# Miniprotein binders against Ferredoxin--NADP reductase, part 26

Target 1, 346 residues: Ferredoxin--NADP reductase, of Oenococcus oeni (q04hb6)
Amino acid sequence: MDNEIFDIAIIGAGPAGLFAQFYAGLRELKTALIEATPRIGGQITALYPEKTILDVAGFLGISGRDLVNELKLQTDLVDSKTFLNSEVTNLKKIASHFEIEINHHASFLAKSVIIASGNGSFSPRKIDVPGSSEAEQSGMLTYLLPGLSEVADKDFAVVGGGNTAVDYAVELIDHDCHVSLIHRRDNFRAMESSVTKLKNSRRTNFLTPMKITGLSPKKEKLEIELQSVPDGAVKRVSVDRLIGGFGFTASSRTINQWEEFPEQFNQGFLTNEAQMTSIAGIFAIGDASIYPGKSDLIATAFGEAPTAINQAVNYFDPDRGGPQHSTSLNKKEVFKHDRIKSRYNS
Below, E stands for the ipSAE of ESMFold2; O stands for the ipSAE of OpenDDE; V2 stands for 0.75 times the mean of E and O plus 0.25 times the DockQ between their complexes.

## First folded at step 8 (miniprotein)

Design r1 (from q1 with V19Y; at its last look DockQ between E and O 0.01; V2 from the best seeds 0.00; counts 0 for: pae E 15.4 > 1.5, placed apart)
Fold by ESMFold2, look of step 8:
Structure r1 (fold): chain B 346 residues (1-346), chain A 93 residues (1-93)
Amino acid sequence: as target 1 above (346 residues)
Amino acid sequence: MEVKIEVRIRKDGKTFEYYFTVDSPEELRLILEFLLWLLEFENPEEVEIRVRADDPELAREILERLREILRELGFRNVRIEVRGNEITLRAER
């Protein structure tokens, strides 16, 4: 992340952003796809996963979940970087580049930016208790799961009573972590099967009914002050990390705090025929963009993505050459994918 | 203006939760339109919506809109509890 320079930073991993990532990969561009939530698919998988969509070109009816899976198959064909659990907290111009700040403490540079997030942002609901700001600054309090490849046997706490908290806890025990699950009630508002899995795991410690009353980061561990809800008794526990699992909020507040914030109309970014916003080198596609005659369809976003990518290249490297066709990739490598191979080898 | 909306739905023994913080009337309109789509798409057996608003007049406006959404979708037994600037709506099919 630090000191890394990308050709294009793509903000939002909905259908528009996923297709832009794929197309940029066909153009052999170095891209970063940035998504604030734990999942690709954006609004469609978060909000409409089982809806049958009839007007996506090339599909005679497809669910939102299946559409995102097909887009993932495309992104798997190209070499690009995807950063989940990564909220863009600031965007600013530095010389001829843009600095993209994520999660208030990490950054990287890009020559151009494509905004592919919808008409607002989803941000984690945050803990506000004594010591929470210091705990977050230290990195011991987060609201998103960390990378899980090297976390075995670490002690996590997760706070919350809904599906977000329970899903976090399940992922952590599935990666051999120890998890203290903190909630104000003994009853969770979450899937019964997930709660049962946690109850049957030796790696789960239920700290319920309890509330967090304070946080104190220490040298290697975070101390959590708890208060028992029934009797008010104070307890203290020590963990490697605390993850807030209160779900996400819909707000434009974080995006509105960007130093480079393009002009909006009806909560979409105004764009020209090149998909460029009011700020040179910043582009918008999909539901993030608005212009005369715009139709807010996935099909429209899929057409906008190649335009934005090619015009971004014209912006930062006008001598690089024009758009390339999809047949410019190594045809043998690309055609080895089972679905592509079957289509062309029949 | 600040509005906090928590939506809990239950379908076939599964529970899903959604959380929104809304800072403008336009965002509120978009979130209420999304809630109509969500409830129609998921078609849940039970729904609970908890709304906190700082303005009593705004809380009343949100209440009327939520009642309209629930009626449009055919929910019965709509129970509404108002405690200051907090509204809890519960409904089932």
Scores: ipSAE 0.000, ipTM 0.172, lowest interface PAE 15.4, mean pLDDT 78
Fold by OpenDDE base, look of step 8:
Structure r1 (fold): chain B 346 residues (1-346), chain A 93 residues (1-93)
Amino acid sequence: as target 1 above (346 residues)
Amino acid sequence: MEVKIEVRIRKDGKTFEYYFTVDSPEELRLILEFLLWLLEFENPEEVEIRVRADDPELAREILERLREILRELGFRNVRIEVRGNEITLRAER
């Protein structure tokens, strides 16, 4: 590998990492984006690509997929190097630089590091009932939404009481599915507007307060055995697919092996106002960052990314200064992109 | 199984580079799916794909699949260079 020293290495190609890559490019920084999976978009691509995101500034509503696409298009404004299927297996300080090891084999140097890895690897909270393994093996039990192009008029069940389950149910009804929403309580811990949407839909059947007690994969349908929480009454329903909507647990297994390991709290890295971790020159953004009063939102991550990039520059090149505002950035390069011209010259 | 794929695309005077390390057939499938999406989405003027594989047969299989992808996407003048265990595809629109 060429003796290439990057100005910044960004770990994670989720929304935060993609926006950081873009902003670094606007600052004419030599940047590496490193992603452990074979895909960009992080949790959005993995968990909720069809979900309508309502709380990103500038959009009335945008699907997870479309948001990732727009972020990707934004990165097209600047030269970039992206490493995919590349797990950061070690991070160590070498003189004034960081050495980033990928997949226990390859390494490169960077002047600074931005951790945008989210909360680590995501594993779904699994349903553990009789027949759950067989249902998962048959594909009748999943923990992610399937492709939604051919799901019209299919019968789905979603189990859970949080945002994940409610979001899945909303997406399914928006694609003309029938949804049985199963929860152990009548009250959902989800966004009220989403719950109201489900309540107003003729396509949503609430199976509350109920718990799943067994699964029986049949030839064409999944039979779900349910038990009423208050009285123990047994009910059976048949659906095309069950989706486990208990959310995901994060594991940061590989980061714990780094020689340079920043201080953590609740699976995030503690950061200051500069988005700097306990290790000077290592920053964290998005779900990888934790600080008092943080809102765990994509919108927050988008604010953190420029902060981390600007502070990284201040760390490795304190004399550069440079534009912190978009008005000071090279507008000519931004407006060369045909898709931007079409949006802003119309 | 170790396969390295380097993709360089040129679009609007910018160069975007993507690097993949592939350790399993399943990962290879996912990476090829991503490359198809990437090339379709970005629709670059020029593409260069370099494949390094320890297994020459696997390298050929990957090459053929990439050639199909490039053809399906309407790329022209697909050129192939072979240097040892490294295969380079170049195409333009």
Scores: ipSAE 0.472, ipTM 0.829, lowest interface PAE 0.6, mean pLDDT 87
ESMFold2 (binder alone), look of step 8: mean pLDDT 80; pTM 0.806

Design r2 (from q1 with T15K V19Y F34L W37E L38I F41W; at its last look DockQ between E and O 0.02; V2 from the best seeds 0.00; counts 0 for: pae E 19.9 > 1.5, placed apart)
Fold by OpenDDE base, look of step 8:
Structure r2 (fold): chain B 346 residues (1-346), chain A 93 residues (1-93)
Amino acid sequence: as target 1 above (346 residues)
Amino acid sequence: MEVKIEVRIRKDGKKFEYYFTVDSPEELRLILELLLEILEWENPEEVEIRVRADDPELAREILERLREILRELGFRNVRIEVRGNEITLRAER
């Protein structure tokens, strides 16, 4: 990876991080958004996608899912790089920059860091068996559904026993896939109607109670080694792709292991009026930020994001000048998306 | 309604912590389901769950649900400590 230095690394793709990414784009900053999970939206996506949110400015009411979608669409208007399934395993100060380590393997540099991890890092529960890394690298193991336009008659495996796995399986069978649903128990902890739909589908094969013990990527197929939980009997199945459907874990696992670890209070980082943590050049926003008088609201996080971005700029480039109002921005340079071109040419 | 749930697990000598703030009954249900999934997947040797609720009755309901979860998962020696509006469950395998 070329010696690409980001202006800002944003940790967490929740509402706060997504809006920070967008605002950084409005400031023409080279920004990395790093998300431990394969999904954006943080707690909203993980915990309450269908909840109607009433306390976000400009909306009469919006579902959690729709809010995340709108935030995503907004980020698509700016040039930014998003790293999903990327857990920040270390944060190190190197001279005037920060080195961000991802998944104990990859690293990149940033001039500043904004922690938008909420009250914890959500990471997908990864399959950790022999061959899992190779399968993930080959794209034969994923934790998200692929594009479903060309998946008809393909053989998928989904592993998990909760709503995530069941929802993935349902979506795949609705697109004419065959699904092997792997779970260590016969009982699923998912919506009963969805489980019933799978049970009634001829396209669903239940591999229960079984656990994955190994993966072997082949040229065209992924071979999955399974072990029966009750008797230890080994079975092998071949699929086009395996999808990890264990859902997301909120882990504080990695933040506490950083070489540069800001002062915390009640799982948030203590921040000043600039949203800066105890470490200069590291900021925190949203539920990752704690200060006196804070309101724990998404609306507050949306206010904190511009503050942190502007203060980050002041930290690494004090000569760049103050916050630019969106009205003063060169709209043609900032917004690459055709939808905005149509609004400004009218 | 405000409920704070802190989950500490020990697995393979490592400590992991999960924190949840819950503001609705629907969210609470989802968090409890998620917690169940976490504990199943992680399969920890030890678990500590702290619950703070503004409503003592709600705290009790959560406690009972957590007790059921821990039992279902095969945890043993479930110890419960109540201090004011804070409930702590500890269990081991």
Scores: ipSAE 0.018, ipTM 0.295, lowest interface PAE 7.8, mean pLDDT 83
Fold by ESMFold2, look of step 8:
Structure r2 (fold): chain B 346 residues (1-346), chain A 93 residues (1-93)
Amino acid sequence: as target 1 above (346 residues)
Amino acid sequence: MEVKIEVRIRKDGKKFEYYFTVDSPEELRLILELLLEILEWENPEEVEIRVRADDPELAREILERLREILRELGFRNVRIEVRGNEITLRAER
């Protein structure tokens, strides 16, 4: 990631951020949508993808997964850029721009910033052993399942003893992966049918009772050092990827360590009617935003997103004019999209 | 508690489908209220509601409540079919 200048950096790829990216694309803006996790969708994708959401405008109930899929289809209508596995570790004002630091290493510039990371945060419980930080930065250690379309015959390790780890292992063997399931005890706190499925699979290798004592990312493989819990015997395993399955906990965000840190109230950023924070050029939407009369709904965030985008344009390019409406897209191209066409042909 | 509800309606020769998964009694209440609003607004000619629940008695209670709602809305010939843990309600105006 270079010091390329974007018009808008959007932090968080939940529903609010996804819709903001779509609308910014309609305004022909150069945007970066930045998501710390490997997947879009935010809390919906991570916690309750199958739950029905009743209060999203235009839907008579929609699952979290389906809502995220519909939002992704909207972003497919425009030329937009999304950066996954990209934690914003610092935000700094540089002259008339903001420098956005990603993963303590890379940076780029944006003329304005929209914070869309939500009111609450969850974080996976992380492995803390020698080499774990390096393994995570390399992408060989993660805490969520990857996209599963191209993983057949790859070697995975999954570590943990609960439903999270067992569910990850089941999904991986269902997609023809080889899985080493690592746990410090012989018994799992997971659904018995899922554990039995893993025990009956030729693709599963149980490494129990064992604990991880070190990680060493190599050129194409991750080396995992294991120690037998009863006798201390050391074993090494080489895998394509390691997935931590320890579940999730509440955590403070790294956002409050940023050099440009806007004023907060009740853990939300105070915003005015333009969705602008206490720092000129930095906006907040969705659960990240708080103001008198705010309702913390996806529907509210969808209204806030175009306001924030248009006001960001007024901030860095007031001569541009606008707002521009969706009717500026070529209607023939829009209606040719199979997903949109299928909805009109009920 | 896990309840799956599938609603199929027909109006003016066109078919519409709605799908819900419910994990709590509060969500169930909200979805039943939403279904009532849909049926009042659409005023369909035909309705089919399929309920699958882990507890068959819960599925029956849900369908009996929906049957009462449909009759209040003017549907007649309300019929219920049970197949294991799946219950289907069909009604016409």
Scores: ipSAE 0.000, ipTM 0.097, lowest interface PAE 19.9, mean pLDDT 78
ESMFold2 (binder alone), look of step 8: mean pLDDT 80; pTM 0.806

Design r3 (from q1 with E6R R8E T15K F16I V19Y F34L W37E L38I F41W; at its last look DockQ between E and O 0.01; V2 from the best seeds 0.00; counts 0 for: pae E 14.7 > 1.5, placed apart)
Fold by OpenDDE base, look of step 8:
Structure r3 (fold): chain B 346 residues (1-346), chain A 93 residues (1-93)
Amino acid sequence: as target 1 above (346 residues)
Amino acid sequence: MEVKIRVEIRKDGKKIEYYFTVDSPEELRLILELLLEILEWENPEEVEIRVRADDPELAREILERLREILRELGFRNVRIEVRGNEITLRAER
């Protein structure tokens, strides 16, 4: 990595981190957005991409996926560096800078840090049945949706009863897949409209109330052994891939290993009015931030991001003038983007 | 196994960069699929992909897969430069 010192390292590419990246770009800051997973969007992408979000300002209603896409489009208006599949394994203060270690191997320097990691790293709730490890190693069992460009007419199974599983199933049928939705109950703890969409789809097969008892990776197909919950009857189904949709558990384990560890309350970092943590030069936003009276909303995170960026600038460059209002931004650049032109010229 | 992938695209004069670190073959497959999605979504006129891999055979496999991805996305004039353990692909639409 070039001896480049970033102005800001943003940890987490969820909604808060994505908006922070954009706003930092508007201020012409050298920023690194660092994401532990291979995908942007954080919890939205991971947990509820098809969920309609109603409480984000400016949208009547927007899907989680579409919101992430809008945030990404916004970041495309600025120079950006995004590090994916990059877990921050250590944070260390070195003189006037921070050293950010990625995956126990790579490191870079930043003048300031913004923690936008949400409530920690997202680990999928794993399926633990005979053959699960082998199925995971073969790629026949995953916990994230694969690339969906070439999945038409493939047979998927999704296991779970919450929004994650239902949203995965919805996304798969929208890409012309066949989906076997496996759940231990007939009732789903998911958005009713999404469940109704699945029920009305000829591409969805409900395998309820059933549990997975074993997995057998074959050469071309994954064989899933199922057991009926009420009567114990055994059923076998063969699919191209099984997706574990039990959702994710937040783990702060990696953050707890940092040499520079800000004060925490519950699963978040205590922040002041500047979104600064107990460590000067380290900020937190979104679900990673805790302060009295906080509303735990995406909308709040969007307010916190500019605050943290502006305060980070004040920290490392106090002589740099106050927050630039968006009115100083060249409107011509924003409206040059073809995707923006199509939306605002209608 | 360590593979580093850098993707550089330009959109309306902005430089957009993605960096991937890959530690397993399974992860590599996933990241290559995601790279296809990213490039499809970004729809750039030009792309530069740099791959650094410790294994030359793996680097070659990645190169071929990336060439396929770029072709699928309609990129033309794929130029390949090899410098030690670093492969650079450049393509234009």
Scores: ipSAE 0.494, ipTM 0.838, lowest interface PAE 0.6, mean pLDDT 86
Fold by ESMFold2, look of step 8:
Structure r3 (fold): chain B 346 residues (1-346), chain A 93 residues (1-93)
Amino acid sequence: as target 1 above (346 residues)
Amino acid sequence: MEVKIRVEIRKDGKKIEYYFTVDSPEELRLILELLLEILEWENPEEVEIRVRADDPELAREILERLREILRELGFRNVRIEVRGNEITLRAER
């Protein structure tokens, strides 16, 4: 993420953010889609993936899961970048750009920002034990999966009992890592098939019911002090990395720490007809935005997304000109996709 | 149906707040299960849960479920106030 300069940073990967990323790709913009949780789809995938949604134009009804899958197929057709487990912890103006800080750790630049995070920011919940700050500064404690290209046979610990922790452990197992899964209870509140996969894997070591009581980064390894919850017995393990998987928090007060924080009304960012907030170059769409006559619907957000993208271009590159209709872009590689060819070209 | 849940916890002198808006019984069940996991992992010294529901019978059903969660997690001094469609639960360990 360091030294990246994007045309637009989109905060939140719900339906509004996903469509904004796709549309920005049709405008050939370099975008970063930033999502605090481990999954795209936002509240839909977290809370009600099987619920039928009736107000998405072009569908006689579509489940939340299917809607997110279709939006993902759209974003896969364009040259865009998605950052998961990435909480925006600060936003500040640097010359003609915005600096976006991720997880109090990394930053990058964007010429404009679109806030699409619904009712507030989701951030990973942090461990706070003796030595946790030092472990995090060393890079041995994180709340995000690492790059997975050369992690085979490394020893990871993952701490948590929900879908976040279990999803992390499954991904690491799928890349031939050894995983110690640490949780205060023997049961996990996660997808049963994922938990079963972990229980059946020789690469998984369950450290439950246990809690972390201390962290000590060493030269090459992180030492984790554990305490048995029922009897207080102490155990120590040594791993290459510890990943915190405690889920996320939904709080408006986390956003209030941004240096560039737009004006709000009723937990939404006030916007004009361009979807621009009180801060020039920062836009809001979907449930993050509020204006007279606003309806908090996915259909409304889908109309707001192209408006915000096109107005962001007008803000940072007014000489680029306006958009062309998507059907006028029939020479793009997106028209060559097999599904699109069966509907448009063949 | 609309249910608003605000959870305030205190741990090591810090206050952390959670906010949920739920519009179906299926979502409510999932959110209550998520709250159990959050409270178990955070292991706070103090918790305050405010629930506002548009149906008083629903509000009481949510109250009984939350009381069970707090008792299972070992909270003592559970104090409950019910005013129309709003429930405030306060508890300590």
Scores: ipSAE 0.000, ipTM 0.240, lowest interface PAE 14.7, mean pLDDT 79
ESMFold2 (binder alone), look of step 8: mean pLDDT 80; pTM 0.802

Design r4 (from q1 with V19W T21I; at its last look DockQ between E and O 0.01; V2 from the best seeds 0.00; counts 0 for: pae E 16.9 > 1.5, placed apart)
Fold by OpenDDE base, look of step 9:
Structure r4 (fold): chain B 346 residues (1-346), chain A 93 residues (1-93)
Amino acid sequence: as target 1 above (346 residues)
Amino acid sequence: MEVKIEVRIRKDGKTFEYWFIVDSPEELRLILEFLLWLLEFENPEEVEIRVRADDPELAREILERLREILRELGFRNVRIEVRGNEITLRAER
């Protein structure tokens, strides 16, 4: 990586990180957004893309996916640099800068850091049955939704009984896929409206109460061996892909290995009124931040992002000053985007 | 396996850069799926993709997959430049 010094490194491409990237761009800051996964949107994309979010200001209701898309479109108003599949493995103070190490083999420098990693890195709960490793290696078993632009008329299986599995199934049927939903119980621990949508769909096959006992990758199809929970009867189904929908486990393991490790409380970094951590020049926002009286809401994270950006500027360039209020930001760029014009001219 | 992918897209006078570090075939698949989504979603005027791989055969495979993606998305004037272990794709709409 070129000897590029960023003004700000933002860790995590969830809602908080995406909005922070946008706001930093409005301030003409050289910003790196760093994400451990090959996806943007953080927990929203990973866990509940089809979940309706009701508590974000300015929206009557918006799906998780649509919120991420809107945040992404907002970032299109500014130049941006995003590092994906890039886990921050170390954070080190070097003189007046921070060195951010990625995947133990790449690094770059930043004047300040904003931690927007939420509750840490997410690892999927894996299926462990005969043939699971082979199926995962072949890409026939995954734990994230694929790109859905070309999945029409494909046969998917989704395994799980929570919101993750149900939301995956909903998203797949909305893209004209057939879905076999596998769960060990007849009752789902998911949003009732989503389950009802699946029940009313001709594209959803419920395989309940059943468990997966084996996987057999073939040339074009994945054969899934199922066992009925009540009677032990064996069933086999063939699909194009199986998606593990057991949800994710939060892990903070990599953050705990940083040389510069801010003080934590309940898996969040302790922050002051400036969103600064115990280490000067390192900030935290969203679920990565904790302070007395905090509300754990996306709406709160959106308020914290501008605060952290403005205070980061004050930290590395106290003489720059600059606009703290949106009214003083360069609005001319915002209204150039055709998609924004269409929303306000109606 | 070490592959570095740099994507630069230009849209409405703005430049967006994406960097990927790829350590496994599964990661590569997910990144290619993301790139397809990204390019479709953003619908940029110009795209530049730079691939650096230690394995020349893998670099070629990635190149062909990217070329297919660009064609499917309706990009035109796909140009390929090869410099050692680095391949650069450029396309326009």
Scores: ipSAE 0.302, ipTM 0.746, lowest interface PAE 0.8, mean pLDDT 85
Fold by ESMFold2, look of step 8:
Structure r4 (fold): chain B 346 residues (1-346), chain A 93 residues (1-93)
Amino acid sequence: as target 1 above (346 residues)
Amino acid sequence: MEVKIEVRIRKDGKTFEYWFIVDSPEELRLILEFLLWLLEFENPEEVEIRVRADDPELAREILERLREILRELGFRNVRIEVRGNEITLRAER
């Protein structure tokens, strides 16, 4: 809808953006939620929808998929507009408004902007050795965990030395797989408790310090050629699947081309206590924001979202009023929702 | 290739709008998967889908697939209206 003026444009439909959209609805604000991919949920839905998350307040463990479903149920309590498969390709200030360009040709006007993403899709860092293209085309080399309900007793190899590789290996042994963990050094840059768990498991085989020098997909197995880093000795192993655990690259190249581009530090936008960036009227929350003492947690982002929304209102309409709590909505239509009504009547 | 899909869902007096830009046939599968999930999860009373396209054959294909999805989910009174390059599908339960 090119002729609409929004109170707030929210860039990114991960958990932070979804909660910001809901809270803005409780403040009766007109918002546009803009997401570059075809789906909501951001990184959770794309990368680890079945992983249990333990540190979201109010849940004794919740899968990534279920968390996004619960957030969507909240947004159902308010009117909402969501633009999917819509990359913000430019941000320009026009008088007292912002023009948000989508996919190089469409635009929206908004009174303020909240950056709620690392902005962009995630691409895995890939292995480049003889045979890697063929191994990937065969499905024996991947960069994400497979479905884990039917993988017990299969042989996996995981390559990498950071948290991505170690987390993959832990998940696989928790589902009764055998894992060969390949790394060019004996030390891992990962959580100590996770590395200790792998060292204590009879299902883990450490192949370190070694590097992969070739891959050969066969009828049912992938053959991996390894080379010892200290002495060059060659070893060959055969596994059902190889998973690359070198992490992911977030594409934020289009953000760097914005006319209104806020100051960054360590790839996050610097914000003050109001979640405002170096550009007045532009705010950042979640992994998009950085400030002293920041923890990059979903729980932190959920606290940042109401602050950013209320401070955006203070920016473009300072006479509207202060923060609004959900309990002041007792007679609104939101209490007619079946799940909410059941809780109040029981 | 560019096709614009607008989906408007009405339930309990609330309106939810979703906009999709289909830049390639390969994206269509992901968009249809999301729409199937969305319509099942929301269980709306009314749905309005508007398709605007440069390629009328692709727009017709998308519309027919969406009509099939709506019928499989139990929507009734599926109506189609064509105005120039815009095709509107309306359905209710």
Scores: ipSAE 0.076, ipTM 0.618, lowest interface PAE 7.2, mean pLDDT 81
ESMFold2 (binder alone), look of step 8: mean pLDDT 81; pTM 0.810
OpenDDE base, look of step 8: ipSAE 0.287; ipTM 0.738
ESMFold2, look of step 9: ipSAE 0.000; ipTM 0.167
ESMFold2 (binder alone), look of step 9: mean pLDDT 81; pTM 0.809

